# VHH binders against Uncharacterized protein MJ0119, part 1

Every score and structure here is a prediction.

Target 1, 224 residues: Uncharacterized protein MJ0119, of Methanocaldococcus jannaschii (q57583)
Amino acid sequence: MDSWNMKGSKMVDVNEITKYLPGFNCGACGYKRCDLFAEALLNKDVKLEDCPFLLRERFKENYEKLKEILKIKGKIKKEEKYIGVIDGYEADFLLKPLPNECSCRETLLIMDKKELKVGDYIRYRPLGCPIPHFAKIIDEYHGFYIIHVVGPSHRITGEKIEYKDVGIAIVVAFEGIVEGKVPEVGKTVKFIPKHCMMQKVHSGVVVQVEGKRVYIEGIDLKVF
Unless a header shows other numbers, all headers, positions and changes below count from the first letter of the chain; Kabat numbers aren't used for antibody chains.
F, E and O are the ipSAE of ESMFold2-Fast, ESMFold2 and OpenDDE, as the mean of both directions, binder to target and target to binder. V2 is 0.75 times the mean of E and O plus 0.25 times the DockQ between their complexes.
[cut] stands for letters that were removed.
Atom coordinates printed by the task and the answers are left out, and those that the model quotes come from them; centres of patches stay.

## First folded at step 4 (VHH; framework vhh_8cml_1)

Design s01 (from c03 with S106L)
Fold by ESMFold2-Fast, scan of step 4:
Structure s01 (fold): chain B 224 residues (1-224), chain A 123 residues (1-123)
Amino acid sequence: as target 1 above (224 residues)
Amino acid sequence: EVQLVESGGGLVQPGGSLRLSCAASGSTFSSYAMGWFRQAPGQEREFVALISRSGGSTDYSDSAKGRFTISRDNAKNTVYLQMNSLKPEDTGVYFCAAKYGTWYRLPSEYDYWGQGTQVTVSS
């Protein structure tokens, strides 16, 4: 029985736990930053013992303090639900951009014969989506293009940008930060990319996981 | 297979700058994401910075963000770390590492490592 009221933002709870973590941001617990591990602890997605440094002698007091904090704050955690706006389907999690990025990363297969380079701006329509997207190519490998959806910057910021129209592109992967429970590699998942203008539930197969960061392939813009 | 050789380390005063270089030998350098890691005396190896295969994406530790810049020149098979506003806490051996494909912050995920170059920030 928990008579404790959660007052303040989720960030306050994350900060309270993060203060007692080693602060190395080394990724040994599976999370890039200690504050992401703190969030996962609050969500009951991981255990304190997943941080190898907390088991060392110099962090013994930190470990005991964290156990007490999680006994109180962990009990008051409510289940979060993610519902697609257009279709009303429930997703397993929300996929957020990587820190300081403007959108989740999309990996595109582009069939248009235009020469494309990292740094180029493109206009494309994802196969299965009725809305044209405006994007910046941020990386390229083995014929695939990784992009950020930037919106039409000339309409948003007034910047003069030349967009190369590539027509229809197949979205083959998403990469981002999970808000909710982290899936296991190999699982089929339903998710909502935060930057999706229609806020539709997408499906795919989890190929890589590092902490809350996931790479999802086999993308479908519909679920049933 | 990739061999990595770091250079550019040295002794510098607080607030100073250093540019580290990592020269890769062998073919396929452009197939590898590159990272910089550091290890202070008596400490574990920690993540500093990452750069994607093409150079289009970078990632930094919180301590490096705003002060350090990672870059690469695939024509020269070299990755660089420009370090500005150096602090005594930045002292350590700096290692260059290569990861085939997608990068991670975990040292254990990297396929090839250099021997390291010493950076000392002291008066």
Scores: ipSAE 0.029, ipTM 0.446, lowest interface PAE 6.9, mean pLDDT 79

Design s02 (from c03 with S106M)
Fold by ESMFold2-Fast, scan of step 4:
Structure s02 (fold): chain B 224 residues (1-224), chain A 123 residues (1-123)
Amino acid sequence: as target 1 above (224 residues)
Amino acid sequence: EVQLVESGGGLVQPGGSLRLSCAASGSTFSSYAMGWFRQAPGQEREFVALISRSGGSTDYSDSAKGRFTISRDNAKNTVYLQMNSLKPEDTGVYFCAAKYGTWYRMPSEYDYWGQGTQVTVSS
């Protein structure tokens, strides 16, 4: 439903914005549905450019129409300040889980020679972190393991889960949704993974960006 | 480097089942995450299902969840989509797609695409 302001200018509701969005409900903008992204646009919490599809040729008319409609509402995103709790270092952004996932994805280099398979639960200590982590292996690629940090789920569900202790692991990559300034591919960034128990600033190189979704990698991935 | 060929499409009655196959040619199929997408005439390609490189992780659109199952056989360089409880709104051209490395729901992230196979659910 549309409304009008005092000058007879058309005001916009969520439905008028949503009809010009791609409708993929893909989560790349950080919202699981396009109508939720439309609400965030009206609240001035996000930019149109946070939707990667609006920048494509197929949606150029939609993008221009949305720019015109939202001009009065504004597209100003508040500059975020994220400070690591332990050491006081400032991060460029907060990294949140992908939609419907329990944590950001971590890619691990595991030196322990235990036999591991997708679906296994593991206990590990990240190099540079004093706290043991509990995780589920969700994928494997050339000896690297991609995991979700699940915590002690046996205490949450009452289910007995056997965790394989793999000792120290090196975290070589993170994947998630940016809250804050979205980086460009190739940039060195500082970020706080939302699932990090110590809320410490991590650093790495951005190797892939799609909307607000980023993949951050590095041989020298540091935790501050 | 990967070429994809879909098969298994056809005409089916509402409530029926179809199994789609996607055969890949190339030396490194196991390095690719695989997705199924569909497209109705005049519309954009919509995500249906995806499967990780190892087959250990799968994801589904809300419309496919509970009705469709994606699987892969890396020894045969093939990915499958088992579709049950088909509805008229499932009608469309179904595309197989391959993405090097990490998997995404977004069509734009996929590197290689098949030609598509038509699925028609008659009512």
Scores: ipSAE 0.100, ipTM 0.523, lowest interface PAE 5.9, mean pLDDT 80

Design s03 (from c03 with S106F)
Fold by ESMFold2-Fast, scan of step 4:
Structure s03 (fold): chain B 224 residues (1-224), chain A 123 residues (1-123)
Amino acid sequence: as target 1 above (224 residues)
Amino acid sequence: EVQLVESGGGLVQPGGSLRLSCAASGSTFSSYAMGWFRQAPGQEREFVALISRSGGSTDYSDSAKGRFTISRDNAKNTVYLQMNSLKPEDTGVYFCAAKYGTWYRFPSEYDYWGQGTQVTVSS
């Protein structure tokens, strides 16, 4: 149910929107829970198409009902510009962490022969970046290491963490949530990982898209 | 090729505990990330918890965090969900699911699903 307000538009609460959302609480829209996505829809921070499941045949009726409800709220927010700090290049979008994660996921090719396991903290320099990075290994897949960039926590909290120095690593993929226009699979894109200390524009090829979640592969090329 | 069978569901009072098990058969269980999802009457399957292939990384829904613990035993091809401080809102069919490679919260990413086990939290 919606109610009227003094500007002649119906007021809709979060529960009325959430009722028509899939309820998966999966994070593909960039929000941890469907009710938080409903709040963002009412605040005009996101669009319905940011939920990949609303576009599927199963939810077609829900999508149509949500479109009618949200028509009464007026215009969508303006598109933001994303400018790399170091080079001044314009990116297609900002890449944010998946919900509950501290950074975008990076997939590393590590040439060092040290024994590494999930849970280890590492120090590496990405090929093409002058700054050392500090990361936690969160998964391993066919010789690649998936990591979160965590920073040097001992300088912030005084915690003692042993970082294994692996030298230069090649960042072969990024995964995260798009802020901006969601790209198509197969496209070459320019993007800024939110966790990037230099806020430099990166490039890659989009391999997978689900809602606002994208998986991007390529050389860690920060020059466009 | 991986088949999953859940067990350990049942009726429990609010504040009680249950331990769910998911037994995997077939090859290469250690190559799969494992997740637990649930479906309440009239609702879609929602994410509950996940665990990486090695068991070194876990993640939980907001409703499960602090109350539920996921674990796995790769030698026994089994994944577990320890559920504590159960609430009526936890009632539903609980499914285990397997995803080749790395882990995600998204049901669509999972390759294999069990048949489900009923959990009812009621006085």
Scores: ipSAE 0.086, ipTM 0.512, lowest interface PAE 5.8, mean pLDDT 80

Design s04 (from c03 with S106Y)
Fold by ESMFold2-Fast, scan of step 4:
Structure s04 (fold): chain B 224 residues (1-224), chain A 123 residues (1-123)
Amino acid sequence: as target 1 above (224 residues)
Amino acid sequence: EVQLVESGGGLVQPGGSLRLSCAASGSTFSSYAMGWFRQAPGQEREFVALISRSGGSTDYSDSAKGRFTISRDNAKNTVYLQMNSLKPEDTGVYFCAAKYGTWYRYPSEYDYWGQGTQVTVSS
């Protein structure tokens, strides 16, 4: 439930902050325009003290007013915790399925030379996971297969589905909706795919961001 | 690098149908997700429909869902938008766009754009 229009409110808040800034658009704070600095202040990316003019006696009243406004309207940095069940490692965020999809999307490198097509059901074991997975192929790209994990529930509750056993597959990418802090492109992240049966913390590099939708590629980087 | 050319636009009466085509040349077409966007006079470009690289997944705006169908023919390097039950509100310039890799609704994520084809639904 959204009791307040966050996007419309941001513009009003930016204008309210900007009114009390010096208005010189001088770049001394690291931003070319005071309205961009105001937006950064609301996001808590910078401090009021980063504006050298705001610290002068002439702007003392502006500084105090800005402190009051930012205390009320500035973004609160809320720490959310996502803990992997098996390893106990903390993740940066939970990765949820795209709207109306049954799992996050996984991109697989399948080395088995079976003829595979979009719509096929497969059984695979991800490299580094002891549990067999069951999936439906939803797309393909340069020999990679994009899948939805359908889990063992299809064997328990659904009609008999013929799964093509492809053996071990390497999961090279995940795509989904972030629950938690949205990362920037290029960042190495830890995340838990919501559909993961072991609820393990995965790692990768963010390749694409669109709002809360992210595409993460798995890289064997041991720097986190 | 990919070049996109739209065709199939025109004038149609409310309730009519049009099929738009987008012919691609250059880089491997099957590496690109394809989208259709439209722009009405005085408005920003809005998402209409999207199709994945293989054609196995599609997505539609709320206004297009149930009326429009996106499809592709990778052998012919072409994407199509079949538009049925057209309304005056569907009037605009329709743009074909290509995105390398995974598909997205956000216009700025698209790498290549056509010049557009005019669709006018007159009553």
Scores: ipSAE 0.012, ipTM 0.398, lowest interface PAE 7.8, mean pLDDT 78

Design s05 (from c03 with S106I)
Fold by ESMFold2-Fast, scan of step 4:
Structure s05 (fold): chain B 224 residues (1-224), chain A 123 residues (1-123)
Amino acid sequence: as target 1 above (224 residues)
Amino acid sequence: EVQLVESGGGLVQPGGSLRLSCAASGSTFSSYAMGWFRQAPGQEREFVALISRSGGSTDYSDSAKGRFTISRDNAKNTVYLQMNSLKPEDTGVYFCAAKYGTWYRIPSEYDYWGQGTQVTVSS
């Protein structure tokens, strides 16, 4: 330490925190590894409750031990406000990509009759959005396509990528990590996908929650 | 509805290789994402590797990345884990698991589990 500090001395290291974490390295807390989550806890960027396993019966003693250890660090940071750029609506939270992914996952219903496979690059316009999107298909599920929005790679990396134009697609679901207050399953929410070029507030119903990881479906498109 | 049977475990020296197989029964295998998890004595089941339903998306734990390769053959209803450069720390019971839908990495979210196959890395 270069500076003397009366408060907030780092008396606890990352390893002391990590040994009480579940060790699953599952990504549900928003970090790919438990040691990265431990570092974020020490930096007050996250709370213990962001790990879904620490609140379960088996980890009760670990949770209490971690609360005592982290008591020295004081209270966590307050949440930032999330305002849509285009229409000024306030969102409940920002939806960030899963750890080490380039965008939130979108699930698409594609009406075009082109043959598509996982690994294909596509160009689509989301229904209700005026901007074309460029994406890579990362999975397929009962005729739905799960994609990452990648942008035109040839502008970013100089790679020559051939995009299959599929026209208009309906975005039926989003998956990502919540920045802000984590919603409950069944709740209708307003959110901004971090990768959204217009930074517009989206709405949907929360179908699944695991820590900070959420799966949101747009089946109820009502905002009000 | 899906039954999983692992094979290919055994004793191997450090630096050696093993190929694990997981054979699934049922015509719906292609509807399931597949994962490999492992459990050392006194520890929780931890994520090792996953593969999507189509095989087009894979992910690995940091300890497995660069050393292990997951693959699947939907025509044979089988998923594989090729393990190279094995270390004593890789010792444990390896479980195959099947998940209907989009969730992975979280053990509690998997619908079907195999009984496990023992991998021991020792001299």
Scores: ipSAE 0.030, ipTM 0.464, lowest interface PAE 7.1, mean pLDDT 79

Design s06 (from c03 with S106E)
Fold by ESMFold2-Fast, scan of step 4:
Structure s06 (fold): chain B 224 residues (1-224), chain A 123 residues (1-123)
Amino acid sequence: as target 1 above (224 residues)
Amino acid sequence: EVQLVESGGGLVQPGGSLRLSCAASGSTFSSYAMGWFRQAPGQEREFVALISRSGGSTDYSDSAKGRFTISRDNAKNTVYLQMNSLKPEDTGVYFCAAKYGTWYREPSEYDYWGQGTQVTVSS
């Protein structure tokens, strides 16, 4: 079953690469076993040249074969492992800020205050997060506020900024750039926002995809 | 649905200024992020500037930063591009475009386009 192997079973792909490695398990490449080095090669953490034996005449054919395999496997990316620091849950991808932005965008529902305008700085605690966030409102639309998270580090730098305390806010959406496998519209996903101070895994439904840019609504789904 | 009509193009000498306007029709103009794009002869459409629904966020191409300013007036359903310190390289047809919701630099993601207005920077 070539199709099954090509689908990227991690163990099968590691074995495909490992069979062409010298098999010495000597640690010279920085890994204790050749199969760990094969896994690192698939993750693009190391180069083939980091194994000193692959450049020797005995292994020249192995080196050329490995270059060919890795070029093919580079097009069929292995799912990257993103693990939340606090929970230990695995995420589908990392969500990075849009180009030239200081954080991923969050869309907030703020219930108690209506005196907010674009350009205001706010203090809020996201529902489900124990840490106060400091943010700048960058857009608004029909009562929703789109913000950049600018602190808490920004607050402790001694900058004289007036933050309006809005209490608990409901984060209803995230927007950013995917690092990892890009999801399809309508898919339920787990992701880590790069700006998250606790590096926790978040979940939501992908509402919009544009290349690597995604808009995710933060809802809880149970589909079996 | 939004219909877009550009105006304000023309011939200007290097170092000159032009202000482009884009008039939008439709009750939902405030639901759209707006962008300005240009197309030089024989080239693909390229991003110039964008502005969010509220006007609170703007972004510019590297060539436009410091010289061009995008703005909008939601009460008048109009978006503007103030172009200063114009260079021959700025010559092209300038298009305004509307994207529902979130903004993006990629031309293919814009829902509605104007017909364009010619800007020529030459002596």
Scores: ipSAE 0.012, ipTM 0.399, lowest interface PAE 7.6, mean pLDDT 77

Design s07 (from c03 with S106Q)
Fold by ESMFold2-Fast, scan of step 4:
Structure s07 (fold): chain B 224 residues (1-224), chain A 123 residues (1-123)
Amino acid sequence: as target 1 above (224 residues)
Amino acid sequence: EVQLVESGGGLVQPGGSLRLSCAASGSTFSSYAMGWFRQAPGQEREFVALISRSGGSTDYSDSAKGRFTISRDNAKNTVYLQMNSLKPEDTGVYFCAAKYGTWYRQPSEYDYWGQGTQVTVSS
């Protein structure tokens, strides 16, 4: 709200915190008054542990309540965290599709000898993934195929789509837009492709960076 | 190792059309993503359009989108830029560029450049 009195709001928060402080106004925390210490806590200039009385058994409940209040009302800068759903590993960033694309780009090595061309729809199982994927080939070079994961899309197109089954494919690269901290070229990174059905943390080496757009080549280092 | 020669530039009236061609010589044209860039006097070189190695993916600057079409013919080692609904602000030297492997919109990432062809949109 544009009409909020920021000074008055801060005084209300100071009063809520001060209620749970020992109230001795002894200066042991470096502040002459507990309300000044409460203001400093909200500004993250000091820690609760800087009040020696608050750590005593008598004030155990007050200490826990203050930790909870400061977690909510303190201006704590939390880093964004990207956690894999299946195995709980933390990723450096989330990888999103390029603008107006339905999935991150995956580069596949396909061992099947079927004739494939740009525009074809395929069914494959990525090596190391238990779930079949459905994809459209959007580009090709030197025997590699770049795809979008699309799933069965007959409802969207209004027509039957024929998927060529190519069996197991090795995903050798990902391309997309970083959500989170942008990596440097040459770094080994952990990331979650946004379209990944298992939401697993992937690993790779960053080969190219342009703004937030990255190209990551597959080195499976999921033994972190 | 690719050498690039642009052609098709010239003087055109506002609302007119031009088709630029970029002829590539060298053994592995199909290994390169291709881009078109332009530079007006006193301005930095800016991205116009790009096309992937196979021609399966294209991208355009906001100013080019809906008016320009990039295409390529790997059998003829040529990339094209069809420019429609030309405006005076499209005036500049148009450059063809080649990038080995994955493509970028930034001029600094391209490996090989042509000498450019002048496009002038004036009455």
Scores: ipSAE 0.026, ipTM 0.494, lowest interface PAE 7.1, mean pLDDT 78

Design s08 (from c03 with S106W)
Fold by ESMFold2-Fast, scan of step 4:
Structure s08 (fold): chain B 224 residues (1-224), chain A 123 residues (1-123)
Amino acid sequence: as target 1 above (224 residues)
Amino acid sequence: EVQLVESGGGLVQPGGSLRLSCAASGSTFSSYAMGWFRQAPGQEREFVALISRSGGSTDYSDSAKGRFTISRDNAKNTVYLQMNSLKPEDTGVYFCAAKYGTWYRWPSEYDYWGQGTQVTVSS
């Protein structure tokens, strides 16, 4: 793909393609549904001519319109919108937990002077969030604590867990798996951590990318 | 400063298993995240697996998931890589590496490296 200062790379939605397809869901193109064939067209796995009905007189205008739409250069994907529930802002992507983890990883700066160790359960309120969070410390790095956000497990499982209240903590970083377009290192991004109880759009700078795994540092939660 | 010495490499048939060990000496081993990397002939050094300082967090390359297990024993200053269901594509020199502090998959972020141990998977 040409990455030099070109304006006009356009995302095309599966629904924009599907509405011009015959809608018969007949399987003649190799796919049992027209929306699956539309996905395959966008992925460049098939060609328009693989649908025999598009070549008939009745669908001539549909065929010409689809040829025009598919000439659009740039990345082609299903449009899924990630909208913050509280603020209504659109995010660039959803940040999911790493495989087999219960939440995205958060890195906390904790100002409380309480003694903490890996394995401890804590109660904190993130600066900028009105909801108290319950977490397990999974790692420590130069005075920062890396945590998983957990539910109030002592109420759910009947297990007596003692949460150390650390008051307000600053969430300085998030780590997880991108659902959506993977960002480049150095970019400022908007994202929704899947575990966020408010499903609020966060912002930060991408510090590290490994496939779909990203590490994002935020100084504040300002949305752009 | 840590010094790392790998062992446990060798020749094995496809479908076989090997356990690699990496013994650390010098600085406090428990201060370091540990990783395993491999290099096949003519290839760049690639990430295989990592384990956090406490052993509470692990991560694997897509090719290693479900087949390899990384573990550590901080009392013995040793990190292990248990490799099961080995394939010819797993052939290469396996390196143990130490990174002070938090996780990274990037070879360039690791502070100390072992000499490597050869793993050959052939019939």
Scores: ipSAE 0.012, ipTM 0.340, lowest interface PAE 8.4, mean pLDDT 78

Design s09 (from c03 with T102F)
Fold by ESMFold2-Fast, scan of step 4:
Structure s09 (fold): chain B 224 residues (1-224), chain A 123 residues (1-123)
Amino acid sequence: as target 1 above (224 residues)
Amino acid sequence: EVQLVESGGGLVQPGGSLRLSCAASGSTFSSYAMGWFRQAPGQEREFVALISRSGGSTDYSDSAKGRFTISRDNAKNTVYLQMNSLKPEDTGVYFCAAKYGFWYRSPSEYDYWGQGTQVTVSS
């Protein structure tokens, strides 16, 4: 009981909610830890359904208990619209980086014949975008390269980085966390990547969903 | 299409180290992202670490970051978890898991699982 008087209610509320969460700290809800998800639930930044495990039979009682707690303690937040800055088109959602990552993950088809490996830094211009991007290759899959857009890191850290100029690249997929209504697998969607310098609405097809984490292919930088 | 067998578990004092191995057999190991998960007594399976198909990308739970290192040897069809500075809270059954294509922290995304190896950290 002394904790309510001495430490304030916010930490007690976060701990109360976290006790009923699965405890996987898996990132599927868009947060790297369950206690951060609990704080976001209290702030009405996310919904319980953003944790895929709470809808399973094993967690049915936890889900009901959490709904009751959040009716009392949670704030009400208005639905936001996601409007592209350049074109004024409305997107279904914002796509945010995975927890602790500097950008959404982009999958690139690179036409330049340079030898590339995971860990390399590259300079590229996405087909359909007028702005050069600076990126780090974080993975490779059957000739596709998965990257983070990092900007010119030497300006931030002072570290010497050699960027390989690969020219134009086709962005074939995005991966990230949905802010807004989570789409279903197979749906064609409009979205704004949070790291996009133009904040332009992109389109694609949802290939994989886990909680708020989505993988989108068939990318186009124009919508109609 | 991959069978996984873990080894290297045991009893260790707090502050000690263990190296877990996971040997894979079956289809092309290099097509799979690999993860380590653990299950403590009375709890659900939780994410510990993952490594991409190429080995170029790794990710760790907050509790494992700085203490554990995941690595793989695609020529030997093996993934490893080097565990340092072990704490009593690290006690549990450790599972390796394989995911075709993409890599996720969620246990439910993984296609194949080993049977687990017991790690006990006790004074």
Scores: ipSAE 0.012, ipTM 0.396, lowest interface PAE 8.6, mean pLDDT 80

Design s11 (from c03 with T102L)
Fold by ESMFold2-Fast, scan of step 4:
Structure s11 (fold): chain B 224 residues (1-224), chain A 123 residues (1-123)
Amino acid sequence: as target 1 above (224 residues)
Amino acid sequence: EVQLVESGGGLVQPGGSLRLSCAASGSTFSSYAMGWFRQAPGQEREFVALISRSGGSTDYSDSAKGRFTISRDNAKNTVYLQMNSLKPEDTGVYFCAAKYGLWYRSPSEYDYWGQGTQVTVSS
């Protein structure tokens, strides 16, 4: 379904753009067919100016119409890309895992008195989230635990994994790679962690930035 | 505050190995992420490797991946850099650095630095 919806939407966009192209199919823009050039425009592989005919007086109206269509579709795709599935809010960016990691990093405050160490697997429910999470502790710092969200053992490897149930945990920070515009330190942001099962918009304050890598703090109650 | 002292540098032939050590004193060592950086003559300080507070997470520069291994022993307040398959381009002063809490590849993010140890890979 998703594959069909993507193909249908793309074909509609290609057809909408193609009708305003000169239709010469001459290859002057590097593409043998105008519909292939339309597809490349949507993928941002080429510019309108790469079609030598669109800048002529005869096609002035077509050029302006195409600029407007691409501008509108850019806005729609930006909104579509960052909208939370459950809440309908728009996020400022998507937060992706660090390279070669299975999820964004979460920093947890765990009130349970169990002995925990790096390498342990835990089951917890984030405060404000109805879904239990399964995680591996990858680091610790003065009572805070940094984790990767993994999943139930039967979905990971089929191996026997003992999950220590720690009850409710407070997520106090996220760390990952920004997909979208990188925020500035000190800004309050809305973001979707890529690993979030509900694809819900989260919020926090940006504490540290290095390139596209960000560290975001806040008690994530998922209230805006 | 943390004081850092590097050791284990020296002269080796291409293809050789060295283990660098960084001994920490002062504050609680396990509160700090640790990084190794190097500086060749006439060049800026560049990232080599880093390790999280617990040792559970590591990261490496592209030039170090597959050849170097960073590790730490919090009971001994020491971080190590095992360097294998050394190349002449690995020549430089190697610095140990400490960052309270979070860790980064950028030298400017680190709070404390050692004085450095010279590594020379002979032609």
Scores: ipSAE 0.012, ipTM 0.417, lowest interface PAE 7.9, mean pLDDT 78

